# Designs tried in a protein design chat: VHH binders against Formamidopyrimidine-DNA glycosylase (mutM). Part 24

Target 1, 288 residues: Formamidopyrimidine-DNA glycosylase (mutM), of Thermomicrobium roseum (b9l1z5)
Amino acid sequence: PELPEVETIRRTLAPVLIGALVIGALRGEHPEDILLDPWPVFARRVRRHRIVALERRGKYLAARFEDGDRLVIHLGMTGELRLSHPATAPGKHCHLALVLRSLRPLPPSLVDQRQRFLLRYLDIRRFGRIALLDQAGWETFTARLGPEPLDPTLDPRALWSRLRERRTAIKAALLDQALLAGIGNIYADEALFQARLHPARRCQTLSLDEVERLLVALRTVLSAAIENAGTTIRDYRDGQGRAGSFQSRLQVYGKPAGTPCPRCGTGLARIRIAGRSSVFCPRCQPLH
Below, E stands for the ipSAE of ESMFold2; O stands for the ipSAE of OpenDDE; V2 stands for 0.75 times the mean of E and O plus 0.25 times the DockQ between their complexes.

## First folded at step 11 (VHH; framework vhh_8cml_1)

Design t1 (from s3 with T33I; at its last look DockQ between E and O 0.46; V2 from the best seeds 0.00; counts 0 for: pae E 7.6 > 2)
Fold by OpenDDE, look of step 11:
Structure t1 (fold): chain B 288 residues (1-288), chain A 121 residues (1-121)
Amino acid sequence: as target 1 above (288 residues)
Amino acid sequence: EVQLVESGGGLVQPGGSLRLSCAASGFTFSDYIMGWFRQAPGQEREFVAAITRSGDSTDYSDSAKGRFTISRDNAKNTVYLQMNSLKPEDTGVYFCARGIWEYFEWGMDVWGQGTQVTVSS
């Protein structure tokens, strides 16, 4: 999951989670692969916290509690958050669940007679991570992340200046969460295509105009993805267990080499950058 | 002091094998995802393989799939990379790293100094 998918998950969960009280936690299959804390510690610490906000920072979700603590969630490759009725079986690959109590009416399909419901974390490959951070921990954590690409206050000149200090390919830089938070392989390729920039262009060679164009492209693609509930390649599901639909709008990501460019018809090319497959149009995105 | 030390690199002929080791110290090894990266001359550092804390799940780059195997021994605070069917394009410095939140480069907060792997006839 990238920024659009995580944002979609945030939006689908926020109406239910905000205001809810965590009253306990249920141990699943392999919580030790997911949690920063040992299970007994986590289960104790998470209890009796009321969620007052559900925030997104890059690819991370953060449930903010009343006392300022945050439950920070990274979904890894296959992580999923799902709301569930307490009587519903956990299913496969469920590693933990929060037990919550709603102060607002929820449908009987979700809550029991005591207004209890579950937030389950599922993860097939178990590369996700969940941590309960205090305020200081949160500040330390967020300090490592770059700005939000959708933040309207993000100055393209500042971004340009930062890029000029990097001796890497632009796609590699985009994947660095310290440069910009939330960009992954899907939307890096899509944004670069939209911006007509070769993924292997060196950061230091980019002009301010090119960076401005890139930022516009990022915002365009990310916003469109959010409006279409994110990209489902295989496993991505929002908080309601629904797939996204942006995959049908992908221009270049995931397409085989030789696929006609949706813009000019030229066969798309595929190269490797920073260990990730990168699809681009050699005509629309010239290196030179 | 938190430290990662790679070993096992060297010169090997195409089709040969190497086994890299990374010894961890100064932290609770089992609390972290571990990964291997490599950097060829004039190229970007690239992801090679990652392994979950328990060792039950792994991920590989496309080039590594089918040839490389990442494993770990939490009792020995060591992560390994078995490399088979090596090719000249596998030449580079191989780095071990620990990850807190994810196993891609940004998520890695501690790196070893690297070990040189050279595949040449």
Scores: ipSAE 0.499, ipTM 0.789, lowest interface PAE 1.4, mean pLDDT 94
Fold by ESMFold2, look of step 11:
Structure t1 (fold): chain B 288 residues (1-288), chain A 121 residues (1-121)
Amino acid sequence: as target 1 above (288 residues)
Amino acid sequence: EVQLVESGGGLVQPGGSLRLSCAASGFTFSDYIMGWFRQAPGQEREFVAAITRSGDSTDYSDSAKGRFTISRDNAKNTVYLQMNSLKPEDTGVYFCARGIWEYFEWGMDVWGQGTQVTVSS
């Protein structure tokens, strides 16, 4: 999950989670790979917290509690947050659940007679992470993240100035969460295609006009992905268990080399940048 | 002092094997996701493999998948990379790294100094 998938999860979970009280936690298969704290500490610390907001920074979801503490969640590659009736079996790869009580009316398929429901964390590969951070910890953590690409006040000149200091490929810089928060392999490839920029372009060679074009492309692609509930290749699901639909609108990501470019028909190319496959059109995205 | 020290690099013929080790000290090793990265001359450092805190799950780059195996021994504070069927394209300096939240290069906070792997006929 990248920014659009995490934002979609935030939007689809918020109506259920905001206002709910955490009354306990259930241990699953391997919480030790997921939680930064030992299970007994986590289970004790999370109880009796009411969720007042569901926030996002980049690829990180944060449930903020009344006291300012936050439950911070990173989904890794295969993490899923799933709402569940307490009687529903957890399924495979569930590593923990929060037990919540709602003050809002919720469907009987979701809540029991005590108004309880579960938020389960499932993760096939177990590279996701979950931590409780106080306000100071949250500030320290988020200080390392770059600006939100969808923030309309993000100054393209400031971004351009930072890029001029870098000699790496632009694709590698887009994956750096300290530069811009929330961009991964899918949306980097899609935005570079839309901006007509070769993924191997060196950051310091980009003009201000090219950076402005890239930022517009990023915003366009990310907004369209959110409007289509994110991209599902295999595993991503929103907070209600539904697949995203943006995969049908992908222009370059995941396409085999030789696939006709949707803009000009030239065979798409693949190269490796920073250990990741990058797909681009050599005609639409010239290196020069 | 927090340290990661790689060893096991060297010269090997194409088709050969090497086993890299990375010894960790100065921190609680089992709290961290561990990864291997490599850098060829004139190239950016690239992801090779990652392993969860418990060691039960792994991820690999496309070039490593099927040929390389990452493993860890939390009792010995060591992460390993078994490299089989080596090719000249695998030549480079191999680094181990630790991460808390993420395991790609931008998410790693401590790096070893690297060990050279050269695959040459």
Scores: ipSAE 0.597, ipTM 0.828, lowest interface PAE 1.9, mean pLDDT 91
ESMFold2 (binder alone), look of step 11: mean pLDDT 84; pTM 0.852
ESMFold2, look of step 12: ipSAE 0.013; ipTM 0.491
ESMFold2 (binder alone), look of step 12: mean pLDDT 84; pTM 0.853
OpenDDE, look of step 12: ipSAE 0.077; ipTM 0.592

Design t2 (from s3 with T33Y; at its last look DockQ between E and O 0.84; V2 from the best seeds 0.00; counts 0 for: pae O 5.3 > 2)
Fold by ESMFold2, look of step 11:
Structure t2 (fold): chain B 288 residues (1-288), chain A 121 residues (1-121)
Amino acid sequence: as target 1 above (288 residues)
Amino acid sequence: EVQLVESGGGLVQPGGSLRLSCAASGFTFSDYYMGWFRQAPGQEREFVAAITRSGDSTDYSDSAKGRFTISRDNAKNTVYLQMNSLKPEDTGVYFCARGIWEYFEWGMDVWGQGTQVTVSS
């Protein structure tokens, strides 16, 4: 999950989670890979907390509690948050669950007679992370993150100035959460394709006009992904960050080398940047 | 003092094997993801492999899958990289690194000094 998937999760969970009281936690298979805190500390600290907001910074979801503490969740590559009725079996790869009590009526398929439901965390590969942070911890953590790419006040000239200080490939810079928060492999490839920029292009060589195009492309791709990621909790995802209908709109990401470019028909190319596969059109995205 | 110290690099013929070790000290080793990265001259450092805190799950770059194995021994505060079927393109300085929130290069906060691996052509 990248920014659009995390934002979609935030939007679809918020109506259920906001106002709910955490009354306990259930241990799953391998919480030690997921939690920063030892299980007993986590289970004790999370109890009796009411969720008052569901927030997002970059790829990080945060449930803010009434006392200002936050449950911060990073889904990694295969993390999944799933609402379930307390009687539903956890399924494989469930590493923990919150037991919540709703303040509002919810469908009987989700809540028991005591208005209880579960928020389960599942993760096949266990590279996700969950931590409890107080307000000071949250501020320290988020200070390392760059601006939100969808923030309308983000100035392209300020971004350009930062990029001029870097000699790395633009794709590597886009993956750096300190530059812009929330961009991963999928949306870096898609935005670079839309902006007609080669992923190996060195940051310091980008003109202001090219940075403006890139920022517009990022906003366009991220907004479209959010609008098309699906909004129903009943829809199951496989944890690869694909949701709703947006996967049918991907232009380059995940395509085999040689696939015709959707813009010009030239065979797409694949290269490695910082150990990550990058797909691009060599004609539409020339290095020079 | 937090430290990561790599060892086990060297010169190897194509098709050969090497086992890298990374000794960790000065922190609670089992609290961290561990990873291996490599850098060829004039190129950016690239991800090779990562392993979860418990050691039960791993991730590999496309070039490493099937040839390299990352493992860890939390009792010995050590992470390993077994490299088989080595190719000239595997030549570079290999670094181990730790991370707490993420295992990607930008998410790593402590790096070793590196050990040289050379696969003769």
Scores: ipSAE 0.516, ipTM 0.799, lowest interface PAE 2.6, mean pLDDT 88
Fold by OpenDDE, look of step 11:
Structure t2 (fold): chain B 288 residues (1-288), chain A 121 residues (1-121)
Amino acid sequence: as target 1 above (288 residues)
Amino acid sequence: EVQLVESGGGLVQPGGSLRLSCAASGFTFSDYYMGWFRQAPGQEREFVAAITRSGDSTDYSDSAKGRFTISRDNAKNTVYLQMNSLKPEDTGVYFCARGIWEYFEWGMDVWGQGTQVTVSS
């Protein structure tokens, strides 16, 4: 999951989670791979906190509690958050669940007679993470992240200046969460295609104009993805188990080499950057 | 002091095999997933493989899939990379890293000094 998917998850969960009280936690299959705290510690710490906000920062979801603590969630590659009725049996790869109490009416399909419901975390590959951070921990954590690409106050000149200090390919830089938060392999390829920039272009060689174009492309692609509930390649699901639909709008990501460019018809190329497949149009995105 | 030390690199012919080791010290090894990265001459550091804390889930770069195997021994505070069917393009310095949130450089907060792997006939 990248920025659009996590944002979609946030939006789908927020109406239910905001205002809810965490009253407990249920142990699943492999919580030790997910939690930063030992299970007994986590289960104790998370109880009796009321969620007052559900925030997104980059690829991270953060439930903010009244006392300023935050439940920070990274979904890894296959992580999923699912709302469930307490009587519903856990599915495969469920590693933990929060037990919450709703203080407002919820449908009987979701809540029991005590207004309780579950937020389950499922993760096939178990590369997700969940941590409960205090305010200081949160500040330290977020300090490592770059600005939000959708933040209208983000200055392309500032971004340009930062890129000039990097001796990496632009796609590698885009994947670095310290440069910009929330961009992964999907939207890096899509944005670079949209911006007509070769993924292997050196950051130092980019002009301000090119960076401005890139930022516009990022915002365009990310916003469109959010409006279409994210990209479902295989496992991505929102808070209600629904798939996104932006995969039908992908222009280059995931396509085999030789696939005609949707813009010019030239066969798409595939290379490896930062250990990830990168699809681009050699005509639309010239290296030189 | 938190430290990672790689070993096992060397010169090997195409089609050959190497097994890299990374010894961890100064922290609770089992609390962190581990990863391997590599950097070829004139190229950027790239992801190779990652393994969860329990050791029963792994991820690989496209280049590594089917040829490389990451494993770990939490009792020995060591992570391994078995590399089979090596190719000249696998040549580079291989780095071990400790992971926090993602098996990408941002998510890795501790790095080893690296070990040289050279694949050549």
Scores: ipSAE 0.020, ipTM 0.443, lowest interface PAE 5.3, mean pLDDT 91
ESMFold2 (binder alone), look of step 11: mean pLDDT 84; pTM 0.852

Design t3 (from s3 with Y103F F104Y; at its last look DockQ between E and O 0.89; V2 from the best seeds 0.00; counts 0 for: pae E 2.5 > 2)
Fold by ESMFold2, look of step 11:
Structure t3 (fold): chain B 288 residues (1-288), chain A 121 residues (1-121)
Amino acid sequence: as target 1 above (288 residues)
Amino acid sequence: EVQLVESGGGLVQPGGSLRLSCAASGFTFSDYTMGWFRQAPGQEREFVAAITRSGDSTDYSDSAKGRFTISRDNAKNTVYLQMNSLKPEDTGVYFCARGIWEFYEWGMDVWGQGTQVTVSS
């Protein structure tokens, strides 16, 4: 999950989670790979807290409690958050669940007679992470992250100034969460295609006009992905268990070399940048 | 002081094997996901392999899959990379790194000094 998938999860979970009281936690298969804290500490700290907001910073989801503590979730590669009735079996790869009580009636398929439901965390590969952070910890953590690409106050000149100091490929810079928070492999490729920029283009060579085009392209692609509930290749699901649909709108990401460019018909090319596959059109995205 | 010290690099013929080790000190090793990365001259550093805190789950770059195995021994504060069927394109400096939130270059907060691996006829 990248920014659009995490934002879609936030939007689909928020109506159910905001106002709910955490009354306990259930241990699953391997919480030790997921939780920063030992299980007994986590289970004790999370109890009796009411969720007052569901927030996102980059690829990080945060449930904020009324006392200012946050349950921070990074889904890694294969993490999934799933709402379920307490009687429903967890299935494979469930590593923990929160037991919550709703402040309002919810469908009987989701809640028991006491208005209790579960938020399960599932993760096939277990590279996701969940931690409890107080306000100071959250501020320290998020200070390392770059601006949100969808923040309308993000100034293209400020981004350009940062890029001029870097000699790496622009694709590698877009993956750096300290530069811009939330961009991953999918949306970097898609935005570079829309901006007509070669992924190996060195950051310091970009003009202000090219950076403006890139930022517009990023915002367009990310917004369209959110509007289409994100991209599902294999595992991503929103907070209601539904797949995203943006994969049908992908222009370049994941396509085999030689696939006709949707804009000009030239065979798409594939190269590796920082060990990651990058797909682009060599005609539409010239290196020079 | 937090330290990661790699060893086990060297010169090897194509098709050969090497086992890299990374000794960790100055922190609670089992709290961190560990990774191996490499950098050839003139190239950007690239991901090779990662392993969860427990050691039960791993991930590999496409070029490493099927040839390299990451493992860890939490009792000895050491992470390993077994490299088999080595190719000239595997040549580079190999770095050990630790992470807590993310496991691919961004989010790694401590890096070793690296050990040179050279694969040449």
Scores: ipSAE 0.515, ipTM 0.801, lowest interface PAE 2.5, mean pLDDT 90
Fold by OpenDDE, look of step 11:
Structure t3 (fold): chain B 288 residues (1-288), chain A 121 residues (1-121)
Amino acid sequence: as target 1 above (288 residues)
Amino acid sequence: EVQLVESGGGLVQPGGSLRLSCAASGFTFSDYTMGWFRQAPGQEREFVAAITRSGDSTDYSDSAKGRFTISRDNAKNTVYLQMNSLKPEDTGVYFCARGIWEFYEWGMDVWGQGTQVTVSS
């Protein structure tokens, strides 16, 4: 999951989670691979916290509690958050669940007679992470992340200046959460295609105009993805268990080499950058 | 002091094998995802493999799949990379890293000094 998927998850969960009281936690299959704290510690710490906000920072979800603590969630590659009725059996690969009480009416399909419901975390590959951070921990955490690409106050000149200090390919830089938060392999390729920039283009060689074009492309692609509930390649599901639909609008990501470019018809190329496949149009995105 | 120390690198012929080790100290090893990265001369540092805290789940780069195996021994505070069927393009400095949130480079907060792997006939 990248920024659009996590934002979609946030939007689908926020109406239910905001205002809810965490009254307990249920142990699943392998919480030790997911939690920062040992299970007994986490289960104790998370109790009696009321969620007052559900925030997104890059690829991370953060449930903010009344006391300022935050439950920070990274979904890894296959992580999923699912709302469920307490009587519903956990599915495969469920590693933990929060038990919450709603102060607002919820459908009988979701809550029991005591207005209790579950937030389950499922993760096939178990590369997700969940941590309860205090305010200081949160500040330290967020300080490591770059600005939000969708933040309208983000200055292209500032971004350009930072890129000029990097001796890496632009694709690699985009994947670095310290440069910009929330961009992964899907939307890096899509944005670079939209911006007509070769993924191997060196950061320090980019002009301000090119960076401005890239930022516009990022915002365009990310916003479109959010409006289409994110990209489902395989496992991504929102808070209601629904797939996204942006996969049908992908221009280049995931396509085999030789696939005609949707813009010019030239066969797409595939190279490896920072250990990840990068699909681009050699005509639309020239290196030289 | 938190430290990672790689070993096991060297010169090997194409088709050969190497086993890299990374010894961790100064922290609770079992609390962290571990990974291997590599950097060839003039190239970007790239992800090679990652392993979860329990060791039950792994991930590999496309180039590593089928040839490399990451494993760990939490009792020995060590993560390993078994590399088989090595190719000249596998040449580079291999780095061990500790992961906090992600197994990508950004999510890694501790790095070793690296060990040189050279594949040449």
Scores: ipSAE 0.479, ipTM 0.775, lowest interface PAE 1.4, mean pLDDT 93
ESMFold2 (binder alone), look of step 11: mean pLDDT 84; pTM 0.847

Design t4 (from s3 with E102D; at its last look DockQ between E and O 0.93; V2 from the best seeds 0.00; counts 0 for: pae E 2.2 > 2)
Fold by OpenDDE, look of step 11:
Structure t4 (fold): chain B 288 residues (1-288), chain A 121 residues (1-121)
Amino acid sequence: as target 1 above (288 residues)
Amino acid sequence: EVQLVESGGGLVQPGGSLRLSCAASGFTFSDYTMGWFRQAPGQEREFVAAITRSGDSTDYSDSAKGRFTISRDNAKNTVYLQMNSLKPEDTGVYFCARGIWDYFEWGMDVWGQGTQVTVSS
């Protein structure tokens, strides 16, 4: 999951989670692979916290509690958050669940007679992470992340200046969460295609105009993905268990080499950058 | 002091094998996802493999799949990378890293000094 998928998950969960009270936690299959705290510690710490906001920072979700603490969630490769009725079986690969009480009416399909419901965390590959951070921990955490690409106050000149200090390929830089938060392999390729920039272009060689073009492309692609509920390649599901639909709008990501460019018809090329496959049009995105 | 120390690198012929080790100290090893990265001359540092805290799940780069195997021994505070069927393009410095939130480069907060792997006839 990248920024659009996590944002979609946030949007689908926020109406239910905001205002809810965490009254307990249920142990699943392998919580020790997911939690920073040992299970007994986590189960104790998470109790009695009311969620007052559901935030997104990059690829991370953060449920903010009334006392300022945050439940921070990274979904890894296959992580999923699912709202569930307490009587519903956990299913496979469920590693933990929060038990919450709603102060607002929820449908009987979701809540029991005591207004309780579950937030389950499922993860096939178990590369996700969940942690409770206090305010200081949160500040330390977010300080490591770059700005949000969708933040309208993000100055392209400032971004340009930072890129000029890097001696890496632009694709690699985009994947670095310290440069910009939330961009992964899907939307890096899509944005670079949209911006007509070769993924192997060196950061230091980019002009301000090119960086401005890239930022516009990022915002365009990310916003479109959010409006289409994210990209489903395999396992991505929102808070309601629904797939996204942006995969049908992908221009280059995931396509085999030789696939006609949707813009000019030239066969797409595939190279490896930062250990990840990068698909681009050699005509639309010239290196030289 | 938190520290990672790689070993096992060297010169090997194409088709050969190497086993890298990374010894961890100064922290609770079993609490962290571990990863291997590499950097070839003039190239970007790239992800090679990652393993979860329990060791039950792994991930590999496309180039590593089918040839490399990451494993760990939490009792010995060590993570390993078995590299088989080595190719000249596998040449580079291999780094061990400790993961906090994800197993990609940004998610790593502790790095070893690296060990040189050279594949040449």
Scores: ipSAE 0.386, ipTM 0.736, lowest interface PAE 1.8, mean pLDDT 93
Fold by ESMFold2, look of step 11:
Order: sequence, then C-alpha cells, then structure tokens
Structure t4 (fold): chain B 288 residues (1-288), chain A 121 residues (1-121)
Amino acid sequence: as target 1 above (288 residues)
Amino acid sequence: EVQLVESGGGLVQPGGSLRLSCAASGFTFSDYTMGWFRQAPGQEREFVAAITRSGDSTDYSDSAKGRFTISRDNAKNTVYLQMNSLKPEDTGVYFCARGIWDYFEWGMDVWGQGTQVTVSS
C-alpha cells in the first residue's frame, strides 16, 4: 500500500474506529514479526485506550488515543486491517487483533450484544509493523518524513530547491520518503508519465516549471487513486474488505515493454532505477 | 556500540558465487528486519534483498530474484546473502542494514561499512 491505499483504509475505518474503546488484544499466529514490543507488554499497554482520531502520514496509519499515545501501523507489502464480529474465525495469517467496544450502535453483523468488535491485522509476508508511540516518539518519527504531496501549501519552489541538491534519478528521489511522504513504485511511474518526465532524469537538471508540472501530476494521480479506492494488483483491500479500482486506470505501471503508449502509441519501455522496474514512454518522456 | 560488519566480498568471475555475511552487535538482532543493498560506482545505493525478523519471509529486487538468497541466523546475530550466477552488473559495494518500520533505504537506521564485490574476467 502507498498513500492512496492507506488513505482509503483510513477513510473507511474511521467511522467505525473513532470513539471506540480498546478493551483487550488477542494473540494470533506470529505477532513477533509485527509488534515492536513483546506480546505481553503490547497487550497490557493497549488496554483502556479510547481512539479519538485516525490519522495518516505518508504510508503510515495512526490511531490516536485520548491520552496522546498512538498505535502506528505500517502495512508493508501484504498487511490488511479487517473489521470482524468477535465470533468470526480469524482466517490464516492473522497475527493479532484488538478487541474494541463501540461508543455508538453498529450493525449486528459486526458487533456482539455488548457492542464488541475486532480489528484484525493479517499479513501473509509479515513485513508490516505495529507499535505504540507516545507524542514525543510520534514527533521524532514523523520529522523524518517529507511533506505530504497532497498538502496544498507545499511550495513547488521549496521542492525544487531540495531536488537541486540531488544528483540522483527523479524516480529514485520520488521513492525517498524523506523528500515526499507516501509515493511508491506505482504512483511514481504514473506521475512521471503524466508530467512527461523521464524516470532517469537527474534531479539537478529539472527546471522549476518541470517540478511544478510534476507536483501537479502527483496530486492528480494520487487524488484520482483515492477517488477510486486505491489500486489492487493482488492483495490490497480497504477497511471494509473491498478491492480498489484504480488499476483499470493505470497508464504505464506494470505494462509490458512494447505496449502502445496511451498518449502517442509509441511502444513503452522498461528500465531499472535503483533496483526498481520503471515503465515509461520514450517519446513522451525524453531524457534529452 | 551498535554495529553491522559485512564480510565475504571479493573478486569473482562471471557465473561464480559469493556468500556475504553481516555480523550484528550491540542490539537485539531478532527485533529488526534486515536488508542488503548495493552501490555501483557513480550510482545510488539500491535495494537487493530483505528478510523478516523471524526469517520466514523475504523480498528481492528484480535483478536479484532467482539468483540471490537472503537468510539469517538469529542465534548467531548474522544475516547472509548467497549470490549465485554473478554478472558484471552485480559489481559494487554491498551493505547490510537494519530497519524498524520498513526495509527500503530511507527506513534503515543502521548501516554497515560495506564489502566490495567485483565480478570480472
């Protein structure tokens, strides 16, 4: 999951989670790959915490508790958050669950007679991470992250100034969460295509106009992806278990080399940037 | 105090193999996702492989998949990279790194000094 998928999860879970009280936790198969803290410490620390907000920074989801502590969740490659009735079997790859009590009525398919429901964390590959951070820890962690690309106050000149200090390919810089938070392989390729920028363009060579176009393209692609509930290639699901639909709107990402460019018909090319596959149109995105 | 020390690099002919090791000290090794990265002259450091805390799951770059194997021994505080079918394009300095939140370069907080791998002649 990249920014659009995590934002979609935030939006679909928030109506259920905000106001709920964490009354316990259930151990699953392998919480030791997921949790920073040992299970007994985690299970003790989450009790009696009421969720007052569900927040996102880049690819990181944070449930903020009334006391200012945050449960921070990174989904990795295959993490999924799933709401379930307490009687529903966990299924494979469930590594932990929070037991929550709702402040307000919820459908009987989700809650038991005491208004309890579960938030399960499932993860086939177990690269996700969950931790409790206090306010100071959250501030230290988020200080490492760059600005949100969808923040309307992000100044293109400030971004341009930062890019001028780099000799790396622009694709590699877009993947750097310290530059802009939340962009991964899918949305970097899509935005570079829309901005007509070659993924190997060196950051130092971009003009202010090119950076302005790139920022507009990023915002357009990311907003469209959120509007379409994110991209599902294999595993991503929103907080209600539904697949995203943006994959049908992808223009370059994942396309075989030689596929006609949707803009000009030229065969798309594939190269490797920083170990990642990059698909682009060589006519629309010239290197110069 | 917190250290990662790579070893096992060297000169090898195309088609050959090398096994890299990374010895960890000064922290609880099993609490961290571990990764291997490499840097060719004049290029950015790039992701090669990652392994979960338990060792049960791995991820590889496209260039490494099928040729390289990452593994770890939590009892010995060591992560390994077995590199087979080496190509001149694999030449570079190989770094191990540890991560808390993710395994991409920005998410790594401790890096080794690197070990040189040269695939030539």
Scores: ipSAE 0.538, ipTM 0.805, lowest interface PAE 2.2, mean pLDDT 90
ESMFold2 (binder alone), look of step 11: mean pLDDT 84; pTM 0.850

